# Ledger of designs, part 14: VHH binders against F-actin-capping protein subunit alpha

Target 1, 308 residues: F-actin-capping protein subunit alpha, of Arabidopsis thaliana (Mouse-ear cress) (o82631)
Amino acid sequence: MADEEDELLETELSYDQKKEIAKWFFLNAPAGEINYVAKDLKAVLSDEEVYNEAAMEAFPVYNKTHMICLEMPSGAGDVIVSSYSEINENEYLDPRTAQVAIVDHVKQICTKVRPANDEELPSLYIEEYRYALDAEIQRYVSESYPKGMSAVNCVKGKDNEGPGSDFELVVIITAMRLSPQNFCNGSWRSVWNIDFQDESQVLDIKGKLQVGAHYFEEGNVELDAKKDFQDSTIFQSADDCAIAIANIIRHHETEYLASLEVAYSKLPDNTFKDLRRKLPVTRTLFPWQNTLQFSLTREVEKELGLGK
Below, E stands for the ipSAE of ESMFold2; O stands for the ipSAE of OpenDDE; V2 stands for 0.75 times the mean of E and O plus 0.25 times the DockQ between their complexes.

## First folded at step 4 (VHH)

Design p5 (from a2 with E103K L105F; framework vhh_8h63_2)
Fold by ESMFold2-Fast, scan of step 4:
Parts: sequence; C-alpha cells; structure tokens
Structure p5 (fold): chain B 308 residues (1-308), chain A 126 residues (1-126)
Amino acid sequence: as target 1 above (308 residues)
Amino acid sequence: ELQLVESGGGLVQAGGSLTVSCAASGFTFSSYAMGWSRQAPGKERELVAGISSGGSTYYADTVKGRFTISRDNAKNTLYLQMNSLKPEDTAMYYCAASSPLYKLFSKYFTGEYDYWGQGTQVTVSG
C-alpha cells in the first residue's frame, strides 16, 4: 500500500494539472514579474501547449488585477488595463482621450487603437464630473507619485443626461518601481469608488489601497499591505466635487503611506529576512526539472487545499 | 515641474560652520522624504543626511554628530547645518527628494532619491 502510494506520487501530471499549476504561478507572480515567472515556467513545463493555454487564461486576469499600463501606438498616451475600463477581453477604454486600446494580454502590448463610439462614452453631464475629477487626480498624482498613472472611469449611469439619477466614477492610481539591480521591485495600486447619490445629495466614497514589495537579494521576501477606506462628501458642482474627492484621496493615501514608512523603517534586518517568503521559481534547467515540478505540484496542492 | 534650488555654499575655514538650504517647488514638499548628498571631484556621490516626511533623520558616519538636517514645511525649505567642518567635507552639495511611495520601495528607506538639484559648492580650507 505505501509502496503503491509512493509510485502514484512519481507519476506524470495530467494536462489539466500542469495547466492549473502554471496558472497559479502566473496569477501569484509579484507585481511587474509575470514575465520572469513565464520564462521559468516555460523551461520547467517543456510543453508549449500547456504553457500557451495557461498564459492565455492567466495573463488577462493578472493584467486587470495589477492594473498594468500600456503605451498606445503613435503617441496616443497610456491606457490602464482594468475591469473598470474593460469593454471586452481585448478592448479597454481610455476615457481621457476617448480612445479604445486593443490589447494582446500575453505580450502585454497595445496593438492598435480606435475612437470610442458614443455608447462607450458617458453623457456630457457625467463627463463634466469625470473630466473635473480626472484633472484634479492628475495634479495629485504628478505631485505624489513619480511616473504614476491615473484614470477616472464611469462604471454606472453612463446614460444619465442630467440631475435626478445616480452614477459611479472609479479613480485608479498606479505606480511601480522596478529596481532589479538593487534587488527590489515595488508597486502601488489604489481604487476609489465614488457613488454619486442624487436623492441624498451625497457622494459615498470607498477606497482600496494595495502596496506590494519584493526583496530578492539573499532570498525572496514578499510583502503585501492592503487597506480599505470609507468616506463621504456633499454632491455639488463638478469642480467642487473634484476638489473634495481629490483632497479625501490625498489625505488617506498620504496618511497610509506615512504609516507604512514608519512601520517598515522600524523592522530590524533579521526580522525583515524572517518575513513571509516565496521560494524562487527555478533558475536551474537540468538535471532537476522533474524533481522541481513534483515539489511545485505538492506545494500548489497544499496552497489550494487539494488532496486533503 | 519639480524644482530643487540649493544655496548657502561658500568658502569656510576648517573648524567653522555653514548652513546650506534648498528651496523646493512643484510638488507636495511636506509628503516627500528629503536629503543631502555630496560629491567631491573624482569621487562617487555620497548621501550625507536624510529626513523623512515625519521628521525621522539619517546621517552618514562621516558627518554624524557634526551635521544636522531639518525641514520647514511651511516654507518648502530643507536645511543642512554643518559644524566642525573639515577639508574632507569640500564637495558639491545636492538637495534630494523622494516620493513617499518610492522611499517605501527602497531598502531600509535610505540612499534612494528620485530628484536632485543643481548643487551648491562648499569649500573648506585649512
């Protein structure tokens, strides 16, 4: 019996098992590192079909979750890829330029752009609020986030032509620092949902801030910090709403960043090394590929709760 | 348009004191970590002092106990008070700024700054 179980553990993984394992590694790649994970997985799997199918399924989810920024062709600016800008799996709205970016998720490129049609854009009434908010957020981001990107999207109520109906705007802010020469990569993502409630004349504000850092000088230490926020303000003119919202966002983000700086600066070197670790994906090809694949399968099964 | 403009450099005798200042504009000064780096001819740029948005300070061993960094958020100005100056302190002194986020992504939140000014020359004779 025991010998039979040991023999089963040494059997080749199925197509679906390999695919799910590969997808797990893609989806759990640190911010900005999915292509490093891709190179390692391609070497380990040695199966182009499994690799391609896993990548096709994982990259769209990863790209939207991490809110990657892609340069649009011919100097058209950048688009933030997110569920809030998504028209379909391959098309993402840049509301600032009224353009739709056509995206190749696995290559992480914008292949072409087209003008947005009237049905994809908010009404002129809502655009006044979106535009004013976008302008204030751009000012805030330029002052606080080096090379940071932002977008303001309308996610509910696009067709409202004037007062009397609710609508929702979402503010996205992303910033990334990739410094592999200094053995550190970091990312910031914030999402602010602003629910414009006409009946109550109140804006209900919900924020979600996510900070990731990956330190890999002597091993792999991955730090993730997340915080949710709630706030509100008065529904007023587009300009006054924009100023109020931007000030609320600035206040919460500045306070949170300061708290993280204080907390992290007080960590002793030994404690930092003892923080949560992810084992490095393989940097070795042969002869350990089969043993590594088996070990990765067992680790993924534990993480996913499989085989319990 | 982020701008950092240093002033207050000059010639001073060994054992003397000098204060250099940095006028900042085009960003939310109070939220940024600030620092002073220096570079002597033929040497690498050295971070000599840093101050966080919250007022926590760092000093290089070469200047610890002699230099004091401070900030005035109301005036958007950074200062470096230099006491007991040595000929080895002769260098071009650069004001530096780092966003709160990028400082968080730096190893132990020291030594990594995003922006530098034009510099102000400090020459110590004697």
Scores: ipSAE 0.243, ipTM 0.595, lowest interface PAE 3.6, mean pLDDT 81

Design p6 (from a2 with E103R L104I L105I; framework vhh_8h63_2; at its last look DockQ between E and O 0.54; V2 from the best seeds 0.00; counts 0 for: pae E 4.5 > 2, SAP .717 > .668)
Fold by ESMFold2-Fast, scan of step 4:
Structure p6 (fold): chain B 308 residues (1-308), chain A 126 residues (1-126)
Amino acid sequence: as target 1 above (308 residues)
Amino acid sequence: ELQLVESGGGLVQAGGSLTVSCAASGFTFSSYAMGWSRQAPGKERELVAGISSGGSTYYADTVKGRFTISRDNAKNTLYLQMNSLKPEDTAMYYCAASSPLYRIISKYFTGEYDYWGQGTQVTVSG
């Protein structure tokens, strides 16, 4: 019997279990929806300490994973919050403006900026490659992604003062459409790791592309599509390789988006309508103290790799 | 910087023909879905024709069989060939563009575009 079984199961959660469940909800929030999850979760949790601790632990991970863009109050433009720009949990480098953004993760704001110091910036030699690539990527993004943002960060070899030593640049591209009044949100995230083998004048490219879309008018349907790419080319100068890399990225991203559009256009409308009506509606309060909660705790711990 | 500039509007007699064109810049034109909308004084804007990046076309019932939408990817130009024009076709005609990403995110909002030109006036007398 369900009632008898509930009495035999652990129906009351420990502090740590409540915190881990709260963190799971934050970390699994769809792109751009973490504040809706936060509002619902606050209503369910009677424990302000659990909520605050879960938020402080989850928001930094969420923000970096989703590569959120924050406006810098005294600098030029926006910063992309990611592990590739991270100096420490609260400071993120914008290499384009040579500024460091100080971030309040839970509020998702940049509170202040400071100039980057010399040790935080790449050498002049590496900056020639970074700058050239950043310029080409900015052109591509402006042509392909409405309100899209990009950053080019040096993640290895930033102190190289001349040819002969390997280095790595990372290209980040993000674009987001938030339309909650139309019950639809979505995002694009791509990360391209570019490994420069400077002695051989060869570079290797590895891309990770992700598209998310969430429609929640009469139910809930989430599309999450991921694709990995690999490529390589030879290079002779900063300008030549920047053009080549941007063209490779443009080719793969354009082809992938076209393929996704074709694939989704072939899905029957009734399939999406039926699926939407069968899935739980986003923004529903979670039933905190019942058999489902106990089962969810086990699944969350299993999924997160937590246990014993 | 995405820019759409319409041209080719003007005055034409009922039963006549006119081609309006849209010059596109600042984006990868060949990858974008393109369309034409129109708005007459005192009426809501309506989508009259659309063309996908792959060349598939859509036409509103009011213009089907009379209007032809086409694109020239080499010239970054969108066209609307209008035949058998009626006084009811009198309107400001707007060029529209939609990115591949926004089409995926907004899959359930068919015919919606994100970028619009300033328009070109077509007047049909008769």
Scores: ipSAE 0.430, ipTM 0.718, lowest interface PAE 2.5, mean pLDDT 82
Fold by OpenDDE, look of step 5:
Structure p6 (fold): chain B 308 residues (1-308), chain A 126 residues (1-126)
Amino acid sequence: as target 1 above (308 residues)
Amino acid sequence: ELQLVESGGGLVQAGGSLTVSCAASGFTFSSYAMGWSRQAPGKERELVAGISSGGSTYYADTVKGRFTISRDNAKNTLYLQMNSLKPEDTAMYYCAASSPLYRIISKYFTGEYDYWGQGTQVTVSG
């Protein structure tokens, strides 16, 4: 009775399969945690080529999706990496300072800064509206989001020299709350498209908001909430438009946050009680980073079929 | 810049009353949850009372029935009325603010707030 030892040929994942898995992990990393994932992936894949390719493909997407903020060299300020600020794959416009950041996506750093070309900037007419709006949004963000960042980009009609044509400004707001010591990271992202319609003399406002939270003390708990908004106001002066738009944004975002708070308050205590490990008052040395790393590593190994 | 400035601390006899205040600036006060924490010498900081943006209140068991937290959104001011004070209430009292975002993210994990004041000393003599 020849015990056919079914040599389960552990079919080694192909290069492409490994790469795709790696990319998936990068792209699905919680806000602020992609570097942890990167570390774990690098250790588990044991293939630098696969890792590098996956990273090169995933990080730009991740960075723009999460609207990461990067510090520009020489005190030039911060730039938000987003599709709305993108000049090309590695260059992003900071309209506030009229500078272009050259970004290393994998390292998540701004390596260089250059002045924006005239062609990369909006006309004086558009800039008036953009500037006014930016000022109001900055004020709002500073008051509402700790360490929040914002930018206002012109995405359509940048060359309009005066009234008579439509143009579109996009407000992007990003804020992160990173508390790895508490095994919690969160993020706020909002995008508001403002369509300035000259003929109708109406501003059409569309908002997309995303709130994320990752709890990783005991397991992996993720919150991902999204909401779309629509509103409108009248086309007025640059200053008046700025005020009106900011108020609309404030209103919708505040209400939505409040609604989320209520929703979470209604969650059974048991759901979170199980998560409330009484953090030992002793804020000491629990290497939380190590625990997270371990967990991610295991998951990566599992997905890659590398786990014994 | 967001600022929290506590005031009203002082020396009070046991059984006495004291009201501490926190003046807030630089943020949308009405949207934030506010709280009072205290820290006695050699002890850990503890949350004493909290008030949501909607006005819901929370009290630590040690102060329940004696302390009242309130807010005046028009004045951007947080209050803590402390009655029937005990020597055990002696501590530095800190005003704290929590953003809506932070509350959503951290509500169940930590008593951490986004912002803290410098504190006001309350001393209760036995």
Scores: ipSAE 0.269, ipTM 0.643, lowest interface PAE 1.7, mean pLDDT 85
Fold by ESMFold2, look of step 5:
Structure p6 (fold): chain B 308 residues (1-308), chain A 126 residues (1-126)
Amino acid sequence: as target 1 above (308 residues)
Amino acid sequence: ELQLVESGGGLVQAGGSLTVSCAASGFTFSSYAMGWSRQAPGKERELVAGISSGGSTYYADTVKGRFTISRDNAKNTLYLQMNSLKPEDTAMYYCAASSPLYRIISKYFTGEYDYWGQGTQVTVSG
């Protein structure tokens, strides 16, 4: 018997299908590299409207996930874009200055600032704890992460006027070491949730630490190392809590980075090259053309409607 | 901001001794791996000695037994004690530092540092 099957189902992708594929490429850009991906994608995509919509939808997600830092106008300092500081899609609270940054996500700039409304700020009670913690975290970050940035946000209980109810602060630490001229970019992101428990008089501390690296000289290799931690301390004065929390964070982050260095020293030479690569060796920050030469990548180009 | 400033270089007679130092600021000195590299005229820069944040040391074969690297975390200062100096040790000596994050992201490129000083000249006559 002879049976023919249409092995390759070729269809013109819908506008929405093309958009979702383009968004995938944006959202998978390594830390600090979304604009390089955007440039290459724009050159390949040819449909400007699909590109613009994909970018408008992807950049806000990327920026919050990577917790990017944007310089605020007129020397007001920097703001960290995150879900913890988000007032709405394009407005982000800087609790240190009590200002709200208005951002253009696609351009990755802060276009304007405004004073925060009273409703957007924590109570004086909560601010005592937030401010003390912010000071200790800034000290730690300045010593441990050159050019690192930090923020402390209240995410639960901001309107508490005194003892009697739980509240939660979140510490964000971000640092990047971008060396594209040496074909290597790296990033650090840590998020620490501190749950101030009134009934138990204990602080419950949970940390999520993430190290990202992109190596693109001897291939296109991405590394995404993640670790969770939990700890606790006693509920004390704002100043004593700040010191204890900062010491806990310093201990865990220092220990994690040291453990990663030890683990790397034990890897065989071939293991580093055997890490999952996205593309063959290209010495290109975004080797789009090499990806598109494979059977799978030719299918992606067809699905994006390139050249039509 | 992070700064590395070398000092203590100069002219010394063959067989003599010299100590170079590096004053560091703007980072948690005790957490960084530190090192000394040198560059002779017409040659590429080479690593001569290193010291980890935990105090473990390493030395290039050409200087083993003659050079000693040390660090004083209270003074944020790195030292290189150089004994039994030879004319081939003549070079510009650079202080180098590697952050914990950079050590992780640079594992593939062993021997790289992310911060460098301006250097101090050591000249050995004889």
Scores: ipSAE 0.169, ipTM 0.561, lowest interface PAE 4.5, mean pLDDT 80
ESMFold2 (binder alone), look of step 5: mean pLDDT 83; pTM 0.843

Design p7 (from a2 with L101I E103K S106A K107E; framework vhh_8h63_2)
Fold by ESMFold2-Fast, scan of step 4:
Structure p7 (fold): chain B 308 residues (1-308), chain A 126 residues (1-126)
Amino acid sequence: as target 1 above (308 residues)
Amino acid sequence: ELQLVESGGGLVQAGGSLTVSCAASGFTFSSYAMGWSRQAPGKERELVAGISSGGSTYYADTVKGRFTISRDNAKNTLYLQMNSLKPEDTAMYYCAASSPIYKLLAEYFTGEYDYWGQGTQVTVSG
C-alpha cells in the first residue's frame, strides 16, 4: 500500500493515456510514414502491449484514410484499401477482378484472397456502367500516373436491374511517391462520387482531391492541400458516360496540379528555413538530430540562392 | 507506356550552338516537370536544366547563361538550346520526367526523376 501510494506521487502516464497518445501519433503520421512513426514509438514506449493495442486500433483507420494499395498474393493484382471497397473491417473488394482481399492492417499486407459472392457485386446493369468507367479511368491513370492505382466501386444501388432507379459509383485514384533518401514523401488521393440520377437524366459529380507532401531536410514542411469539385453531365450510354466523366476528372486534376505549382512557386525560400521536425499529434516541434552533412537539395538551393 | 525520345545531338565545334529535343508520349506531358541531365565518359550523371509544368526553370552553374530549357505542351516536346558550347559539354544528354506528385517540392531541383530517355550524344571538338 505504501509503495502504491508512493507510485501515485510520481508523474507517470496511465496505460490508456499512453495508448491514446500512441494512437494520435499513428493517425497523424504523414502519407507513407506510419512505419517510421511506428519505429520511433516502439523505441520510446517501454510497453509492447500498449504499442500493439494502439497499432491495432490506429492502422485500420490510417490505411483506409490514406487509401493504401496492397498487392494481392499469387499475382492476383492490387487492391485499394478504403471505406468504399470495405465489405467488412478486414475485407476489401477489388471490383475489377471480382475478388475480396483479406488484410492485416498492422503489417499492411493482404494475407488471403477469395472470390466475391453475388451479394457483394453489382447487378449486370450497374456493372455495364462501372466497367466502362473503370476502363476509361485506367487509360487516364496510365497517362497521368503511370505507377498510380484506380478503382471504380458501386456504393449505392448495386441491386438495380435496369433503368428507373438512381445509383452511385465512386472513382478512386491513388499514387504515392516515397523518397526518404531525398527527405520527401508525397501522395495523391482523389475520390469522385458520381450520382446517376435517372429521373433528371443527369450525373451529379462531386470530387475531393488531396495532395500530401512532407519535405524534411534541415527543416520540416508538411503540405496537405485539399480541394472539392462539383460538375455534372448528361445520363447517356455507359460508354458515353465513361468518356464524359473521365474527361471531367482529367480536366479538374490537371488544372488543380497546375494551380498548386503556381501557388508554391511564389513561396519564399525563407519559408523552409529554421523549421524543425513537427509531430502533428502534439502540434509541437521535436528536436530531431540530423547526422547528414551533405545533400543534393542543399547544394542546389545554394546555387539557386535559396540557402544561406 | 511512358516514352521519352531524344534527338538533335551531333558533333559541333567549340563556340557553336546546338538544340536537342525530347518527344514525350504516353502521359499528360503538361502536368510533368521535365529536365535534361548529361553524363560525360567516366563521370556521374548531372542535372543540367529543369523546367516545371508552370514554366519555372533551373540551370546548373556550369551552363547558366549558355543553355535555355523550354517546353511546348501542344507538341509534347521538351527542348534544350545550347549556346557557346565548350569541349567540357561533351556528354550523352538524357531527357527526364518527374511524376506530378513530387514536382512542386523536391524532384525538380534534386535531379531525382522517374523516367529517362535513351539519350542523345553531343560532342564538342576543339
Scores: ipSAE 0.015, ipTM 0.462, lowest interface PAE 7.4, mean pLDDT 79

Design p8 (from a2 with E103K Y108F F109L; framework vhh_8h63_2)
Fold by ESMFold2-Fast, scan of step 4:
Formats: sequence, C-alpha cells, structure tokens
Structure p8 (fold): chain B 308 residues (1-308), chain A 126 residues (1-126)
Amino acid sequence: as target 1 above (308 residues)
Amino acid sequence: ELQLVESGGGLVQAGGSLTVSCAASGFTFSSYAMGWSRQAPGKERELVAGISSGGSTYYADTVKGRFTISRDNAKNTLYLQMNSLKPEDTAMYYCAASSPLYKLLSKFLTGEYDYWGQGTQVTVSG
C-alpha cells in the first residue's frame, strides 16, 4: 500500500508540488498545533521523503514565527526561538544569561547550551540599555501575561558601536494558553523595534502585535488578529528610556487586548460555531484553513475600525 | 508574582449575611476578570460568581439573588456579599483571576481561571 501510494502520488503530483502543499499546512498550523498537523500530514501523504523534507523546511520558519519557548537543559532557563535571537543556523542567543541554545527544530527541543562568545554579545554601552529595558519588560510581562516570556535582543549589525552611534533593540513578548482538553489553544506575540538615535537623544518605536486562537469544540473556529503601532520619545539615560518604553508598550498592548475582547464578544454565534477546516484523504487539498483565518481576521479588524 | 489572599470567612447562622474579600497583588487588577468558586465537603468545586474587567457579572443558579460580586479597582480588592445564607452554602471559598488574554482565548465563565487563592472557610450553622 505505501509503494502503491507513492507511485500514484508521483504520477498525479510532482515531488515539489506535494512538498509545497505539505509546507503550507505546517506553516498555517495554529499556535501549539504543528505536531497535530504533522500527524495528519503523515497519514495523508504516506511519503516519508516528502514529509521529512517539508518538515525540515517548515518547522524552523514556524518555530521562529510563533516564537516558541524551549527549556534549556540542566536548569539553564528558557529561550525564545525567533529570527531576532538567531545567531547561526539552529543557534539562538539568550542575552539575559549570555547563553546560546542549540535547537532541533523538528523535535522542538533544545539539545545543548554553550556560553555566548564576545562577538555574539552587544557592546558594554548598548548592554546597559538592553539590561535596563529587559528588567522593565520582565516586570510588565509578569503583571500582564500568565506564564509569559520576554527577551530584549540587539539587532545584528547595530550592536557593536559605542556612545554617540545609533543602535537598535528588539523587545519580544510571547504567551501561550494551550488547553486541548478544553478544545482551545491560543497565543500572543508582540515585537517592538526600538531605534535609538543616540546623538539626538530620540528613539522611534515600531510595534507588531499578533493574537491567535483556535477553538474546536463542536466545530473549528480560528482567530488571527494583527495590529501595527508607531511611537516616539526622547531619552536621557538607560533607566529613564527603559521606563518610558515599557510604559508605551504596556499602554498599546493593554488597549489592544481590551479592544479585541470587546470585538470578539460582539461577533455572531454562527460566525464561530459553523466554520470548518478539513484535510481530505485525496490527491486534492483545499485551502480552507487559509480562507477561514482570513475571514475571521477581517471581521475583527472591521469591528475595531482598523480595516477600510 | 501574582497573589490572591482571601479573608472575611467565619461562622454564621442560617439566614445571616457575610462578606468575603480578596486582596490582589502583583498584576494589573483592573484589566483582569475575577471570580469566586467554592468547594463543600463531598462535592465538586462550583463557580459561584464572576465579574469582568468592565463590570459585567455572572451568578450560578444556586446563589442568584442572594450573592453579589463586586470589585474595587482602586484597592485591588474583590468582594462577595452573601445574603440569606443556608447550611448548604458551607464551603471553602476561593478567589480566582483570569488575564485579559485568557479571557479572550477561552472566556472566564468556563470556570477555568489562571490563578487561585488558598481559600477562606465559610460555615453556616442551622
């Protein structure tokens, strides 16, 4: 049956076509659900070569996009896997502890840790700003997101300069609520890019907030909402700008969450209960998941007045 | 760190009234949904009352019309006013908190909250 299945699929769909379809499903898996999608894809494809190559290509992108948190071995703490913490292929920097995590993306585990070398860490001048901001963000996250994680990283190529030079920090916040026993999985992701104009003592802030939820009792309903923010302020010291940045982030995130809660509660009952997603056991895959996610995102944005 | 501390429990006669309170710290209280649950000897834990960040309330049928949930955001305190108490109201009463994110993702009225206090005992003699 496996050999027959493989020959039939090769005749109907090319190797690359099957791989791209599999990658699409992996990349569009809801937060915390990529391994459930993986199980379904294995059953549908019955082609280990296509599955393995698609997984190897998709899991790193998915893991970084969803900012998954992995426990480092031997009590070394947790690391956020993201493009902002990536220093080499499969290596992710935790600047708070000055450690580098080595990650197996498909297994979603941290296999090893090593100390960061001097070239992988920011200059002492920039570290003063990073450290102060990290402390304020940790306080905010502990107050606002149960089991939430944060990191403050330096942007590559803008982290080895001294006083008077421009530099850039990135604040990453992630929180998940995974409750498959209660038919609900959800996540929060926010990324704040902070561009420091050191000579002029001005900083520019660009935020990207994302919330995803999947409710699958008596049906399948997905929420995917995004919002971009911009702000600016002046600064005089590492401590004063850390407080100012944390307050700006807190303000925008609190207001957005409150607005989403109101908008979500106003959507009609049938909007959430009648939607479906399906992976057929045929050679034709339907992009229903993408269509449903798009529809829900647009509906929430209309309620908030964000779309036109 | 988030902390919930209940107080105000005690012994009360049937038909009497009692107010229990919950002091909250370590989080932005005003943005959280709050609730009260109870567990009586030999029974499952029951969600008694809930209150949203915006002040909307929920009550279990067993207490509707007798209990009132309220919040004081300035004092970071949650209250449950219990009137016309019955022996069957005897239970440990637990304060509960749900973050804005958790409420968005699964609604606080499911009886699942992020955080719980250690409880305060209410005993109604008859």
Scores: ipSAE 0.225, ipTM 0.627, lowest interface PAE 3.9, mean pLDDT 80

Design p9 (from a2 with A33W E103K; framework vhh_8h63_2)
Fold by ESMFold2-Fast, scan of step 4:
Structure p9 (fold): chain B 308 residues (1-308), chain A 126 residues (1-126)
Amino acid sequence: as target 1 above (308 residues)
Amino acid sequence: ELQLVESGGGLVQAGGSLTVSCAASGFTFSSYWMGWSRQAPGKERELVAGISSGGSTYYADTVKGRFTISRDNAKNTLYLQMNSLKPEDTAMYYCAASSPLYKLLSKYFTGEYDYWGQGTQVTVSG
């Protein structure tokens, strides 16, 4: 029968154990909440070097996975931090402005911008398709996602000077609602890969939609809904392709959001409250000894949404 | 730019009926959740009715059975049909809009709406 106060004083985690635990908590922070996790971890960790190294390794992965939007200096607009815009770990292309944003991941700021090099930008032929699609997607996002951001990046075939070879564009849409005063934070992320197949004269379209929400008024409930989509249309002019692709994206996203609304509206209030009551508070300072104990029983905890 | 413009307010006698309308522009109206709130002088703002993109409706207990919310997606217009009006229904009535994502990420009908109009005054005499 251990004395809990004495156990806390005597428990010593190794450098590597502290770092791995800290990284796990950073990487599993809900959308928009990594800085809340950072504040809690900083209060618990006695070693700023462990904190700094864990943050340096985790924030870049988290920022790209959650597709965070950072304001570029000089009123150049926002850049979406993602693997699709990534030139290297610290540099991200905004193809709309032809600027490269230099990012400090841990501070979540864009520190400076530079013009993109010619080799970082698509050819005039590819840019015609990218620009037309970007314009239609901006129209769609402005109509459907309050404070939503979008980007269209070329990820294959950017050097094509004309017809005859395949190329790929990726559409990214992000939107967030951060309302900690209402005990709710949430995000939308959609990624649409458009494969322009010249030989078959077809566009092969693959979508991946994710919605995450964290409710923490009467407990902790994290909702994570994901869906994959496939579609196709004909390969035609840049303007016609842009309209067709935007309509396909609009259709699937509208239908998916409607289906989520119906699914959640059928869930009784008592069922939702039962789920909240069974999930622990994730934002409380944790004793390191309890963290180690949870790690030992992680398989059971994983099924209950604990220690993920 | 998202815009909501209310109309149809005015003076009406107790027991009478009135329809207020909201003309929406600058967004895909058919996919948005819409609502009506009201605020009387010295009172808190109250959500009286809501309608989802799919046509599901919500009514506050104060108006249930008397008010009917409806939408015309072809005309980008939201309506509130108010029957059996009482002096306590006197208020500024505001049109509200929210994306389906925001409603999914909030408390459905009773949660925060993202956009509001300037309001239309309804005064019930008696």
Scores: ipSAE 0.215, ipTM 0.612, lowest interface PAE 4.7, mean pLDDT 81

Design q1 (from g1 with D99G L100Y G101S Y102W G105K; framework vhh_surovatamig_d1)
Fold by ESMFold2-Fast, scan of step 4:
Structure q1 (fold): chain B 308 residues (1-308), chain A 119 residues (1-119)
Amino acid sequence: as target 1 above (308 residues)
Amino acid sequence: EVQLVESGGGLVQPGGSLRLSCAASGFTFSSYWMSWVRQAPGKGLEWVATIKQDGSEKDYVDSVKGRFTISRDNAKKSLYLQMNSLRAEDTAVYYCARGYSWLFKYDYRGQGTLVTVSS
């Protein structure tokens, strides 16, 4: 059925229209499901040039947006693919191990690693703050997120050799649950920007949390919850800053997740089932018959007063 | 009060086996994902294994796959970790942790039980 409908695209659409449609499907794939989309699109398009160009343009954007985690070869650890670690489209810094991962975006693999150059790494002064924060965040993530990954990157001021200038660290946390046997896939993404303001002796903290879930039993429903946070603390030693930042992140993430979980668990079963029944039914991980997805999170947040 | 009490730790030889137990009280055990996490000497906490409310889904950290088995008994309000083919690297304090449903959050941990793998 899906093959029959998809063949119509090949007879009536221009090259550019086919490419933009294919890119839309890739970019709107639920977390962890882009390869199901890729398999189907490759079969349907019957035009390797359109497929290859769409995939080459979409996968890098998708991979960075979803902050995918890739295993580096030969036991070198894992890297998070994000705009904050990006050296160029194919090279991503893991600041924890001082290695650069070379990434094939379409295959979603790290093909090799190299040592980072001195110009790619923060100064010793900045690394003291980054290292201390990374250690505290690793403790938090290992406690709170099964298979969760984190990275702390310097995005401004990495060449500062001592006090007197502002710098910015970004904390990234990502976790994913792929559970197709239970008809549910979930994802967590958080980004915390920490602006170390040396003149005012203040850390300005801004967080963005995103929770995604895709339910595909008896329907197709996406949850996409987002919330922004602001906080601050004093500019202290590297260790004291790290502890304070990690505590702030833990507090906000724990309370948000708890409130979202409580609100979700108190939704009437009939309400959730009615929402699923109103959407096109899919029995697969990828909703081929549904190019428009209802945002359950927006409805839940509006009805229950969660987030923005 | 939510309470999680671990037991079953001890000294074991490399290649040996241990079974850890966790007794839960103060909450509806059958409604929560449950996890085992560990902390090796001088290192941070590491997630080890997770189990869904009904036992239908289980996940493990790569280093223990094929060696460790997580299970639960909702009637007895107990969580278990069967550890086989133990290695020196498995030496750690093991904690029972209460998780959330699809969102994987831990909100309570027990006191921990020490596992030492040494010859």
Scores: ipSAE 0.015, ipTM 0.371, lowest interface PAE 6.3, mean pLDDT 80

